# VHH binders against Profilin-1 (pfn-1), part 129

Target 1, 132 residues: Profilin-1 (pfn-1), of Caenorhabditis elegans (q9xw16)
Amino acid sequence: MSGWNAYIDTMTAAAPSIKRCAIVGAADGSVWARTEADNVFKASEEELKTFVALFNDVTQVPAKGADIEGVHYVVPRTEESLIFGKKENTGFFAVKTKSAVLIAVYEGPNEVAAQVRKAVESMQTYLNNAGY
Short names: E, the ipSAE of ESMFold2; O, the ipSAE of OpenDDE; V2, 0.75 times the mean of E and O plus 0.25 times the DockQ between their complexes.

## First folded at step 16 (VHH)

Design yg14 (from yc3 with T52Y; framework vhh_4orz_3; at its last look DockQ between E and O 0.82; V2 from the best seeds 0.00; counts 0 for: pae O 5.2 > 2, SAP .697 > .668)
Fold by OpenDDE, look of step 17:
Structure yg14 (fold): chain B 132 residues (1-132), chain A 123 residues (1-123)
Amino acid sequence: as target 1 above (132 residues)
Amino acid sequence: EVQLVESGGGLVQAGGSLRLFCAASGFTFSEYAMAWLRQAPGKRREWVALIYRGGYTDYADSVKDRFTISRDNAKNTVSLQMNSLKPEDTAIYFCAAGYPPPIPPSSTEYDYWGQGTQVTVSS
């Protein structure tokens, strides 16, 4: 278990509705850590490379949507360092730190989404403070 | 070979000050969070202070506002300025390095460790 897996565990513990999550390099989409076992985060590095590049111009993402793990999500909202995607009763939050992108895929209604966002943003703040 | 070498420990009277140093080699220092931990006789090792690679610092409540951790990436060193020392600060102080930063901040698990330096505060 890599040290980065501790951050994965922290996020999943903070928001039980998170089904899969990953920490990837902001520059190239390389996987630093991800959920495994029954909840393997399955996005390829090629897909992640494309995904992290979305943060170069988030204003265009709502018009196009975003793909994670071969699933296409509509993107109702973006912020400078945040991409929010939805698909039926599922969704994802992706936030960008100095060096990383945190991705959490969840299942549930809007109330669940709020908890997921909080978990991911808390980790974002922690990692930013840590210089990552 | 990875090496962390502490220095600056010694005997000091209560209310006094001491500055510890740790010289690191054998790894990419600037990528690691650096920490000081201490172990008093008969007690478990406890976290004292942490400085992240970005310079953000955190402290145990017992040393907050008295101790200051800092780092110099150009020299591969981390220091601990200890002011207003108390007898309960008596311990072996260890320098440690971790990548990524430990969770929680008070964790005692790090990748690399120094041999420690003795700090004794007399009443």
Scores: ipSAE 0.020, ipTM 0.375, lowest interface PAE 5.2, mean pLDDT 92
Fold by ESMFold2-Fast, scan of step 16:
Structure yg14 (fold): chain B 132 residues (1-132), chain A 123 residues (1-123)
Amino acid sequence: as target 1 above (132 residues)
Amino acid sequence: EVQLVESGGGLVQAGGSLRLFCAASGFTFSEYAMAWLRQAPGKRREWVALIYRGGYTDYADSVKDRFTISRDNAKNTVSLQMNSLKPEDTAIYFCAAGYPPPIPPSSTEYDYWGQGTQVTVSS
């Protein structure tokens, strides 16, 4: 947790349409940092453990969808290190790095989604380069 | 207790080279990002170079292609090779450690700091 808060601040500054986000351990879903207060990322430890395990075989995810913060999202497709989903006007992007999974929940139209994806992928590159 | 000790500073002529060393103790060195920052008289501390735990590096534009940062996890040491030195490089150079790595890389916010070593480049 702790010092990883600066990473949350960087992501939300890059894409202000991110409503809630978190950086969690890829192996166990342990929270390193998340948005707090009025924008608290509400996923439980068990939900996050289940969610990060989806990256073990992303090809199975579109058939079943994904759950984040108790909300079930439709996942139209996946890429090797990317899972994204939609539910009405809400969506998420989740990317896996060497040691972490970044999850960003947003609300807004497709142009907003594109900005959020760019911010999440930029952070993914930064963390991978940093050894995480 | 955490300690960072710099060495290798000194007086050098413009166009010359120096290699700075930082010996670290008291923390899990291999997990920390290691950096060099500098402070010239009357100026604020500025970031120079950063090396992440996996060996990836970032440099300030002013030193890119002239300075090389490296680390040796077996010896708990970080080094800064400074080539093609300019009078503008004259400053006190500080070793710093941060976990997690600072963001952006140019941040001057670190967990641990050395006392600094003076580098003077004559014209």
Scores: ipSAE 0.623, ipTM 0.805, lowest interface PAE 1.3, mean pLDDT 92
Fold by ESMFold2, look of step 17:
Structure yg14 (fold): chain B 132 residues (1-132), chain A 123 residues (1-123)
Amino acid sequence: as target 1 above (132 residues)
Amino acid sequence: EVQLVESGGGLVQAGGSLRLFCAASGFTFSEYAMAWLRQAPGKRREWVALIYRGGYTDYADSVKDRFTISRDNAKNTVSLQMNSLKPEDTAIYFCAAGYPPPIPPSSTEYDYWGQGTQVTVSS
């Protein structure tokens, strides 16, 4: 939680539709940083461990959906390092880097989803280049 | 004790070259992003170059294509090759280490700092 908070701030500034987000360890779901205070990201360690394991085989995720913060999302499709979830007027993008998973929960129509995806993928590229 | 020690500074004519070195100890060097920053008299410290744990590099626009940052994880050293030097490059140059790497690259927030080495470029 110490030096990673600037990464959260960067993502939320790039896509104001993001209401909550986190950076967690890809191997164990441990929280490196998350949104706090007004919009705390509330996923438990146990839930995050299950969530990051979805990246072990993303092709299985559309059939069963994904849970985060106790909310069940439909997963219309995935890519090698990306999971997109939807529920009503909310959704999430999650991307995997070498060492981490970035999770951004947003609200708004599909028109804002591209902005959210770009924010998390830009950070994915930055972390991968940095060796994370 | 964490220690970053810069060396290689000096006087050089415009158009010349100089290579700076930074010797690191007291921390797991290969896990840290390493950077060079500089401070001219009366000015704020500014970022020059950053080399990440993964080997990727990033440079301030003013030094791009003239300066090259590199690291040697076996020797725990970082270097800055400075070519085509200009009088505006005159400054104290600092080695710095950060974990996690700063964001954006232009950030001046680092965990560890050296004491600096003076570079003076004359016409």
Scores: ipSAE 0.357, ipTM 0.707, lowest interface PAE 2.5, mean pLDDT 91
ESMFold2 (binder alone), look of step 17: mean pLDDT 89; pTM 0.901

Design yg15 (from yc3 with T52N; framework vhh_4orz_3)
Fold by ESMFold2-Fast, scan of step 16:
Structure yg15 (fold): chain B 132 residues (1-132), chain A 123 residues (1-123)
Amino acid sequence: as target 1 above (132 residues)
Amino acid sequence: EVQLVESGGGLVQAGGSLRLFCAASGFTFSEYAMAWLRQAPGKRREWVALINRGGYTDYADSVKDRFTISRDNAKNTVSLQMNSLKPEDTAIYFCAAGYPPPIPPSSTEYDYWGQGTQVTVSS
């Protein structure tokens, strides 16, 4: 929905190293909002449906990795509400709230990753407090 | 069809208390963030308080510890308890509903608005 675009803008302002991001429904991977134009988040509907289902059992994810935007990421470990992956100079953080999954794709070194994680976790807290 | 109707405004002396109510109809109240904003003479609207569907509340610095926002989903109402009122609180108070909740909370981008109720605090 268009109102969710403000949430995307807030995350990208907090961590400018986020290249692409999206907020999707936790149940079905439906896109609520995503980055657009030259920063368009390109994951297909089917890929997002598969991705959000990973949160049903995150302990299985490190063995298989995760696919976002047609890119296969190595997932070194997971937490109950967090999946993150790395592929050379790119990486992602995905966090689950009650109703949503936030996905942020970034580029850069480990120092950049820490800033992105902080931004995504801050938004996760905000959405949980908002009842989402 | 959608309506937000404020009540409880009036004249009160400095240091006094007032309770505003907002009755909502025509939308799924429990899914919306509810807020109070105010507009003083010669000023633009400013955000006062917000309560999300999960019950989490947030307040503008100017009203923290003096005002309390609450909601009753069974009655489709949101209320604002205003204590220790000051002449500077004099304004038209508006009830507003937003989905999703505005970010930041001080945003004026709400979906539905009431007509407002006048609060006048005499010195």
Scores: ipSAE 0.443, ipTM 0.714, lowest interface PAE 2.0, mean pLDDT 91

Design yg16 (from yc3 with T52D; framework vhh_4orz_3)
Fold by ESMFold2-Fast, scan of step 16:
Structure yg16 (fold): chain B 132 residues (1-132), chain A 123 residues (1-123)
Amino acid sequence: as target 1 above (132 residues)
Amino acid sequence: EVQLVESGGGLVQAGGSLRLFCAASGFTFSEYAMAWLRQAPGKRREWVALIDRGGYTDYADSVKDRFTISRDNAKNTVSLQMNSLKPEDTAIYFCAAGYPPPIPPSSTEYDYWGQGTQVTVSS
């Protein structure tokens, strides 16, 4: 357990519909913290390396989609530092900071998605202000 | 291995100034958020100020505009300039390091701690 787990706990408390969550290095996808036990975030290091590289050119992502935990998500659109995906009743939001990528996987309707996005973007702002 | 050593504490009159220093060793100083916390007699430890790796600073409302935190990565030092000191500022002042900075910054959950330096402000 690293000090970064407090950030995972903060996000999941703010948006209880987050099923699994991770904070990874933006340069290499190395895991800094992730949900564990019954909510373990199961992405491999190889998959995360590929995923964080998507932020090098987010405009290409909607054409290909994105893979997280071996699940292929449709990415409807991207913003400069945000990728989000959908698959049936589940989805994810991923945001890039200076040094990190925050990934939150959730399940639920659009109202739930909005809450998850807000939690992830609030943490993105906090970490950017903190120099991460 | 890891050490944080505070200095600069002492006795001052109300309205006076002190500058505290914290010398760090045993970790990559430039990557850590650095903070000052204090503990007054009979009270809990409270957060005073934080400076993160990017130079962003934050302060408790009780010290805002009176205290200034700064860091020198070349010397592995963090300092706290304390102006317009009040008797209520009397406490043991602790240097702390966190990677990442705790959430919220007012949290006392830092990774590394110094032993503290006494600041006494007389009326």
Scores: ipSAE 0.021, ipTM 0.380, lowest interface PAE 6.1, mean pLDDT 88

Design yg17 (from yc3 with T52H; framework vhh_4orz_3)
Fold by ESMFold2-Fast, scan of step 16:
Structure yg17 (fold): chain B 132 residues (1-132), chain A 123 residues (1-123)
Amino acid sequence: as target 1 above (132 residues)
Amino acid sequence: EVQLVESGGGLVQAGGSLRLFCAASGFTFSEYAMAWLRQAPGKRREWVALIHRGGYTDYADSVKDRFTISRDNAKNTVSLQMNSLKPEDTAIYFCAAGYPPPIPPSSTEYDYWGQGTQVTVSS
């Protein structure tokens, strides 16, 4: 059991509307921790490797969108270390730190999205300060 | 074989200062968060300070602005500078290491622990 599981628990406690989430290596998309069982984060290793590579040039992402768990999301815009997307009532926020990418999938309206973004960005700041 | 060895504890008058040291061996020190925790007689163990591998520090409210944690990766050492000591600071002080860092920082779920060093602050 990875000690990174406590980080997953912290994010989901901060934003209960997070349906599934993961912490993956920024270099290769390797899973450090993810939600399991009834809310298992289902992305394949190949998909995660492709996804984390999007952070090499986030300016290209709005033109092509992003795939998470086999679902194609429209990405309306990006920031240097933030990719977010929407598909109807479902969305995600992904943020990059020095060593990791945090991905959170949620369901709900814009008010829910704001809470999820806050939780993910808070964890991003914590990990960057911690040297990850 | 992992070892954390504390030193620098002792008896000091209220308002005085002490510096604790922890020498680490047997693991990749630079990758671990290092922390100090303390346990006073009849009380639960409580977290005091944490320094992450990147140098960022966190402190318990009870010691903020009085204590300073630092690390020296070349020497595999973490230290705790304790100023303006109070009788309430009397405790056994433990050095601990965690990878990844425990979350929240106040967690007592560290991977490796030292044996502790006694700090006694007289009134």
Scores: ipSAE 0.575, ipTM 0.780, lowest interface PAE 1.4, mean pLDDT 91

Design yg18 (from yc3 with T52S; framework vhh_4orz_3)
Fold by ESMFold2-Fast, scan of step 16:
Structure yg18 (fold): chain B 132 residues (1-132), chain A 123 residues (1-123)
Amino acid sequence: as target 1 above (132 residues)
Amino acid sequence: EVQLVESGGGLVQAGGSLRLFCAASGFTFSEYAMAWLRQAPGKRREWVALISRGGYTDYADSVKDRFTISRDNAKNTVSLQMNSLKPEDTAIYFCAAGYPPPIPPSSTEYDYWGQGTQVTVSS
């Protein structure tokens, strides 16, 4: 529906283990693009607004964890613009750019997680360079 | 309504320089990535250079270190400085606008296009 869909397609092609992902506004969590149909990213407006606000102080996140698509994830640690977490065989990586937050939910072991992290960090760099 | 108008093309000897300009109107120029693409007779359009709204630039390998893309948001213009021109640079040059920027940058799927300006480089 939007030109941002090509960015979703690029991320999922780079890391096929990504099950669902989205690009949302950093200020308000508004959805710019997300996976749809059989892979629809199912986060509420309220949840996304709460989630992007975590980037205002990432140091508080490990104590509380993070909720994505109604699933509570343990967040072991954070970096300035990166929040990630795991719950059993599922996990996520979320990175903040100037204007956006990229969220990718994946399934699989640690080697799969490394591929997903690389894909979202590459997209983070691309968006920052593009002025987002 | 939306217009991209190229200028600055012409005939130049190999080794020479040209500067192309593109004047934009009818959209919020500062929010769009701007690009130059070219088309030689009988060929598809190929990407040459891109400048994002953030000022990041990218170039096709064939023109890297010879061409420089720049933009002026106050004047709604994008320009392409072309140095050390070669006969194989002969083509119609188009400016294009995309929002968001195409991915990869070499994509030809832009939202708005100019009519093109002819560049001919003689040997």
Scores: ipSAE 0.441, ipTM 0.712, lowest interface PAE 2.0, mean pLDDT 91

Design yg19 (from yc3 with Y56W; framework vhh_4orz_3)
Fold by ESMFold2-Fast, scan of step 16:
Structure yg19 (fold): chain B 132 residues (1-132), chain A 123 residues (1-123)
Amino acid sequence: as target 1 above (132 residues)
Amino acid sequence: EVQLVESGGGLVQAGGSLRLFCAASGFTFSEYAMAWLRQAPGKRREWVALITRGGWTDYADSVKDRFTISRDNAKNTVSLQMNSLKPEDTAIYFCAAGYPPPIPPSSTEYDYWGQGTQVTVSS
């Protein structure tokens, strides 16, 4: 747990517009690490299990949207191993690696979304290279 | 009881080669990232090379193209092949294990450490 916390710290430092994020197991949605305290990532075990299962067929997601922290997001499109959504001035990026799903919730205009996406995709590459 | 035991250090002339070995026991070796770090006289420990459980490798700029890190999960060993050695490579070399891999790779924060093996490169 403590070792994975450094990954959370790295993500939040790389993109200041990230408000909350988590690294969860791809198979079951188990939390490896998440933001805490004032920026606690508040997804239930049941919600995370449902969310990671979306990666079994990302093509179905735009029709239904996605729920994170009890908030329903519109998902305009998906890419291989990437689900992202928007709600007003907030949004998320979620990427799947071999063993993990990284979820980052951000706030800000479309311009900041690009920085968040870059940070999430850089971490995805690092995790895949690390064998996760 | 976790142990990391280094071997293979010694004295070599500039331009020479050495191969360092690290024998690991007491943990699930295949699950850990393995690294080599070094400490030169009067300096702080610095990261040299990393190999992840996925087989991905990374190197400090000062040793790229000269050093090669590898692992053998069946024997619980990690090794460092050091070619084209320079006097600046003189240091005590430490084997280290981390789970998960440290971030950034150049971090010196590892879970387990060996006692080190001396490498001296004469000009």
Scores: ipSAE 0.500, ipTM 0.751, lowest interface PAE 1.7, mean pLDDT 91

Design yg2 (from yc3 with A33T; framework vhh_4orz_3)
Fold by ESMFold2-Fast, scan of step 16:
Structure yg2 (fold): chain B 132 residues (1-132), chain A 123 residues (1-123)
Amino acid sequence: as target 1 above (132 residues)
Amino acid sequence: EVQLVESGGGLVQAGGSLRLFCAASGFTFSEYTMAWLRQAPGKRREWVALITRGGYTDYADSVKDRFTISRDNAKNTVSLQMNSLKPEDTAIYFCAAGYPPPIPPSSTEYDYWGQGTQVTVSS
């Protein structure tokens, strides 16, 4: 359906602890590609529009937390282009590029979180270098 | 209609240089990653070099430091400067265009392809 599906496959192969992920437009949260079938990324259009808007001022996010797939995550801190959160055994990493936001939801302890972060940051670098 | 037309191929002695050109039409050139791939007789296509819309370049290890890819968005062209050519560089060279950028960079999956130009390097 979309050439962006190869990016989803690459991200999930790089970090097997990723349960669901998506690539969305930074301006509007429109889905370019996402995991499907048994691992479908379930965020609504309204939720994604709200979520990508968080990157307009990441300093406000730790006070409010973030919602993804109807789950409220505690966001301990943010960096300019990175939002991450935890909810019990689940967590997410979201990074912004010039044109996109990459979101990866994972399950597991802090050790697997490091692998997921590396995978999304590597893809962020690749897309930024590519002009996206 | 999309068209990619290669030129600049030919016969050259080992140690020599050639510059390949690709003229593109029928799509928004500035949005696409442009690449060069090559195919020797009886072998699969292999990726040689790419340049993204942002100007990022990447090269196969076999051609690194010898080949340089560049693009001119005003003329809708991509070029490949090939220096220190070796007999093993003998192949048909193809221009290709892809959107989004291929991943990994060494992927041979592209949306549009030229017909190719022959490069022969004699020993």
Scores: ipSAE 0.459, ipTM 0.718, lowest interface PAE 1.9, mean pLDDT 91

Design yg20 (from yc3 with Y56F; framework vhh_4orz_3)
Fold by ESMFold2-Fast, scan of step 16:
Structure yg20 (fold): chain B 132 residues (1-132), chain A 123 residues (1-123)
Amino acid sequence: as target 1 above (132 residues)
Amino acid sequence: EVQLVESGGGLVQAGGSLRLFCAASGFTFSEYAMAWLRQAPGKRREWVALITRGGFTDYADSVKDRFTISRDNAKNTVSLQMNSLKPEDTAIYFCAAGYPPPIPPSSTEYDYWGQGTQVTVSS
């Protein structure tokens, strides 16, 4: 029986440089699935609720940045359904679908970031096609 | 009680057409991905076609351009139009439902299954 965990496994297999990731509800930030064990995604429910609300107006995000797992990231710019941030050699990509927000935290140089972005955007397309 | 009931199978000559139907009950049909899988004698189940709640469709390479999957949420039905049938399409065809949709689309890990309907294509 496969649930939303299979989506996490697919995303991490596509981009092994993803350190931690999650699929959360777009309305409330409720966790549908996340990486576990040694790479558990540790964001609190309150933090995720705040984070998904950023997608209500992404144009405001570069001015204030974003917090994930208690880490404050600088957000240099946003796109319509994409928020990404950097802090030193760590970064994240977050994309919104109809019903979900995908968040992937990675570590590495720009080449790694490009691979992670591809994986996250591919999953975004898949979820939108699935009606989520 | 969850039920998926297939119909429309039968014997047809190569080059012919059949339309399979699956009537679903006992779950929120509109939220589930619906699929058709088939099993030939002595083989494992093989994914054939998928339609998501969003209306996205996908097909196994062996049936692309010949088969069309569709759904009717008002009637809780999914159907498979099979054209240009070949002897190698002979199998028991199963309707399946998955929530969330299995990934990849070709996965055989669905939540609910019908009992199947036999399709036999003679040469």
Scores: ipSAE 0.435, ipTM 0.707, lowest interface PAE 1.9, mean pLDDT 91

Design yg21 (from yc3 with Y56H; framework vhh_4orz_3)
Fold by ESMFold2-Fast, scan of step 16:
Structure yg21 (fold): chain B 132 residues (1-132), chain A 123 residues (1-123)
Amino acid sequence: as target 1 above (132 residues)
Amino acid sequence: EVQLVESGGGLVQAGGSLRLFCAASGFTFSEYAMAWLRQAPGKRREWVALITRGGHTDYADSVKDRFTISRDNAKNTVSLQMNSLKPEDTAIYFCAAGYPPPIPPSSTEYDYWGQGTQVTVSS
């Protein structure tokens, strides 16, 4: 938690439009780090276990959507290691590495979404290079 | 319990080479990022090189292309090959371990530290 908090800080500094985010274990959805206080990432342990399991077969996700923080998102399409969703003016990007899943929730138009995606993908590359 | 022990330091002429070793014990070495940092007289410690558990390496601009960091998980060792040494490389060199790897790579916030080994480059 403590050391991984610097990773959260790095992502939010790169994309200030991130409202809430977390780094969780890919195998079990255990929280390694998340935004706190007024920006607390509120997903439950059970919801995160369900969410990370979506990466076992991302092709099934667009038919069902995805739930994060009790909010149901429409997932228009997926890529091998990327799930993203939309719910009106909110959205998320989630990417999988070898050992982790990074989840970032944002609010705003497509320009904001592009900034958040870039930040999350940059951190995905960094974690993969680090062996996570 | 945790111990990092550096060796291989010494005196060398400008343009010469040295290889530093760090022997680690008391933690799960294969899970930690390993790094070398240095401290010149009267200065703060500065980061030199890092190798992650995945084998990815990063270097400070001042040593890029001259230094090579490597690790041997079977022996619990990390090494630093230093080529084309310059007088400004003179410093005490410290081995450090971090989990997770510090971010940015140039961070000095490591969990475990060795006592250091002196490297002196003349002329």
Scores: ipSAE 0.444, ipTM 0.718, lowest interface PAE 2.0, mean pLDDT 91

Design yg22 (from yc3 with Y56I; framework vhh_4orz_3)
Fold by ESMFold2-Fast, scan of step 16:
Structure yg22 (fold): chain B 132 residues (1-132), chain A 123 residues (1-123)
Amino acid sequence: as target 1 above (132 residues)
Amino acid sequence: EVQLVESGGGLVQAGGSLRLFCAASGFTFSEYAMAWLRQAPGKRREWVALITRGGITDYADSVKDRFTISRDNAKNTVSLQMNSLKPEDTAIYFCAAGYPPPIPPSSTEYDYWGQGTQVTVSS
């Protein structure tokens, strides 16, 4: 339906263990594209606005954790432009580009997490190169 | 009204050079990826080159190191410098705009298209 949907399809094809994902605006958390139907990414607009603001100072995030889809995740540490978290056997990776934040929620062990991180970081590089 | 107008095509000998231009109007040019695609007689349109709004370029293997895409946001133009032309480069060349850029770039799913300019390379 939007050109950004092809980006969601590309990311989920690269890492089938992604349960839900979204591409949102870095400035305001506005949704550009997200997984839909049975895999709908269900974060509210208010939650996404709060979440993208975490990238203003990622060093403060481990002390508080992060909320995605109403689930509170423990964030063990952050890297510049990367926030990731864990909640039991689920987790997420979120990366910031110039104009966007990519969020991918997955379920599975550490091997699955590594594949999801690689897919998200590959898309981050692609979007940065595309000027987003 | 959105408009992309190509120019600079023509007849050239193998080994020669041409520069194509595309003048854009009716949209926020600086926000769009710009691309060149070509269509030889009886074949599908194929992607040739892309330049993103960030200035990063990408090329089809068949034209890499021979063609250079560039853009001028102040003039709303994109150009394609074609060097070391071969008879197999003979085609109608189309300017296209995409927001976001199609993924992969070889996709023909661009938002706006020019009408094309003919390039003929004789042996």
Scores: ipSAE 0.345, ipTM 0.655, lowest interface PAE 2.5, mean pLDDT 90

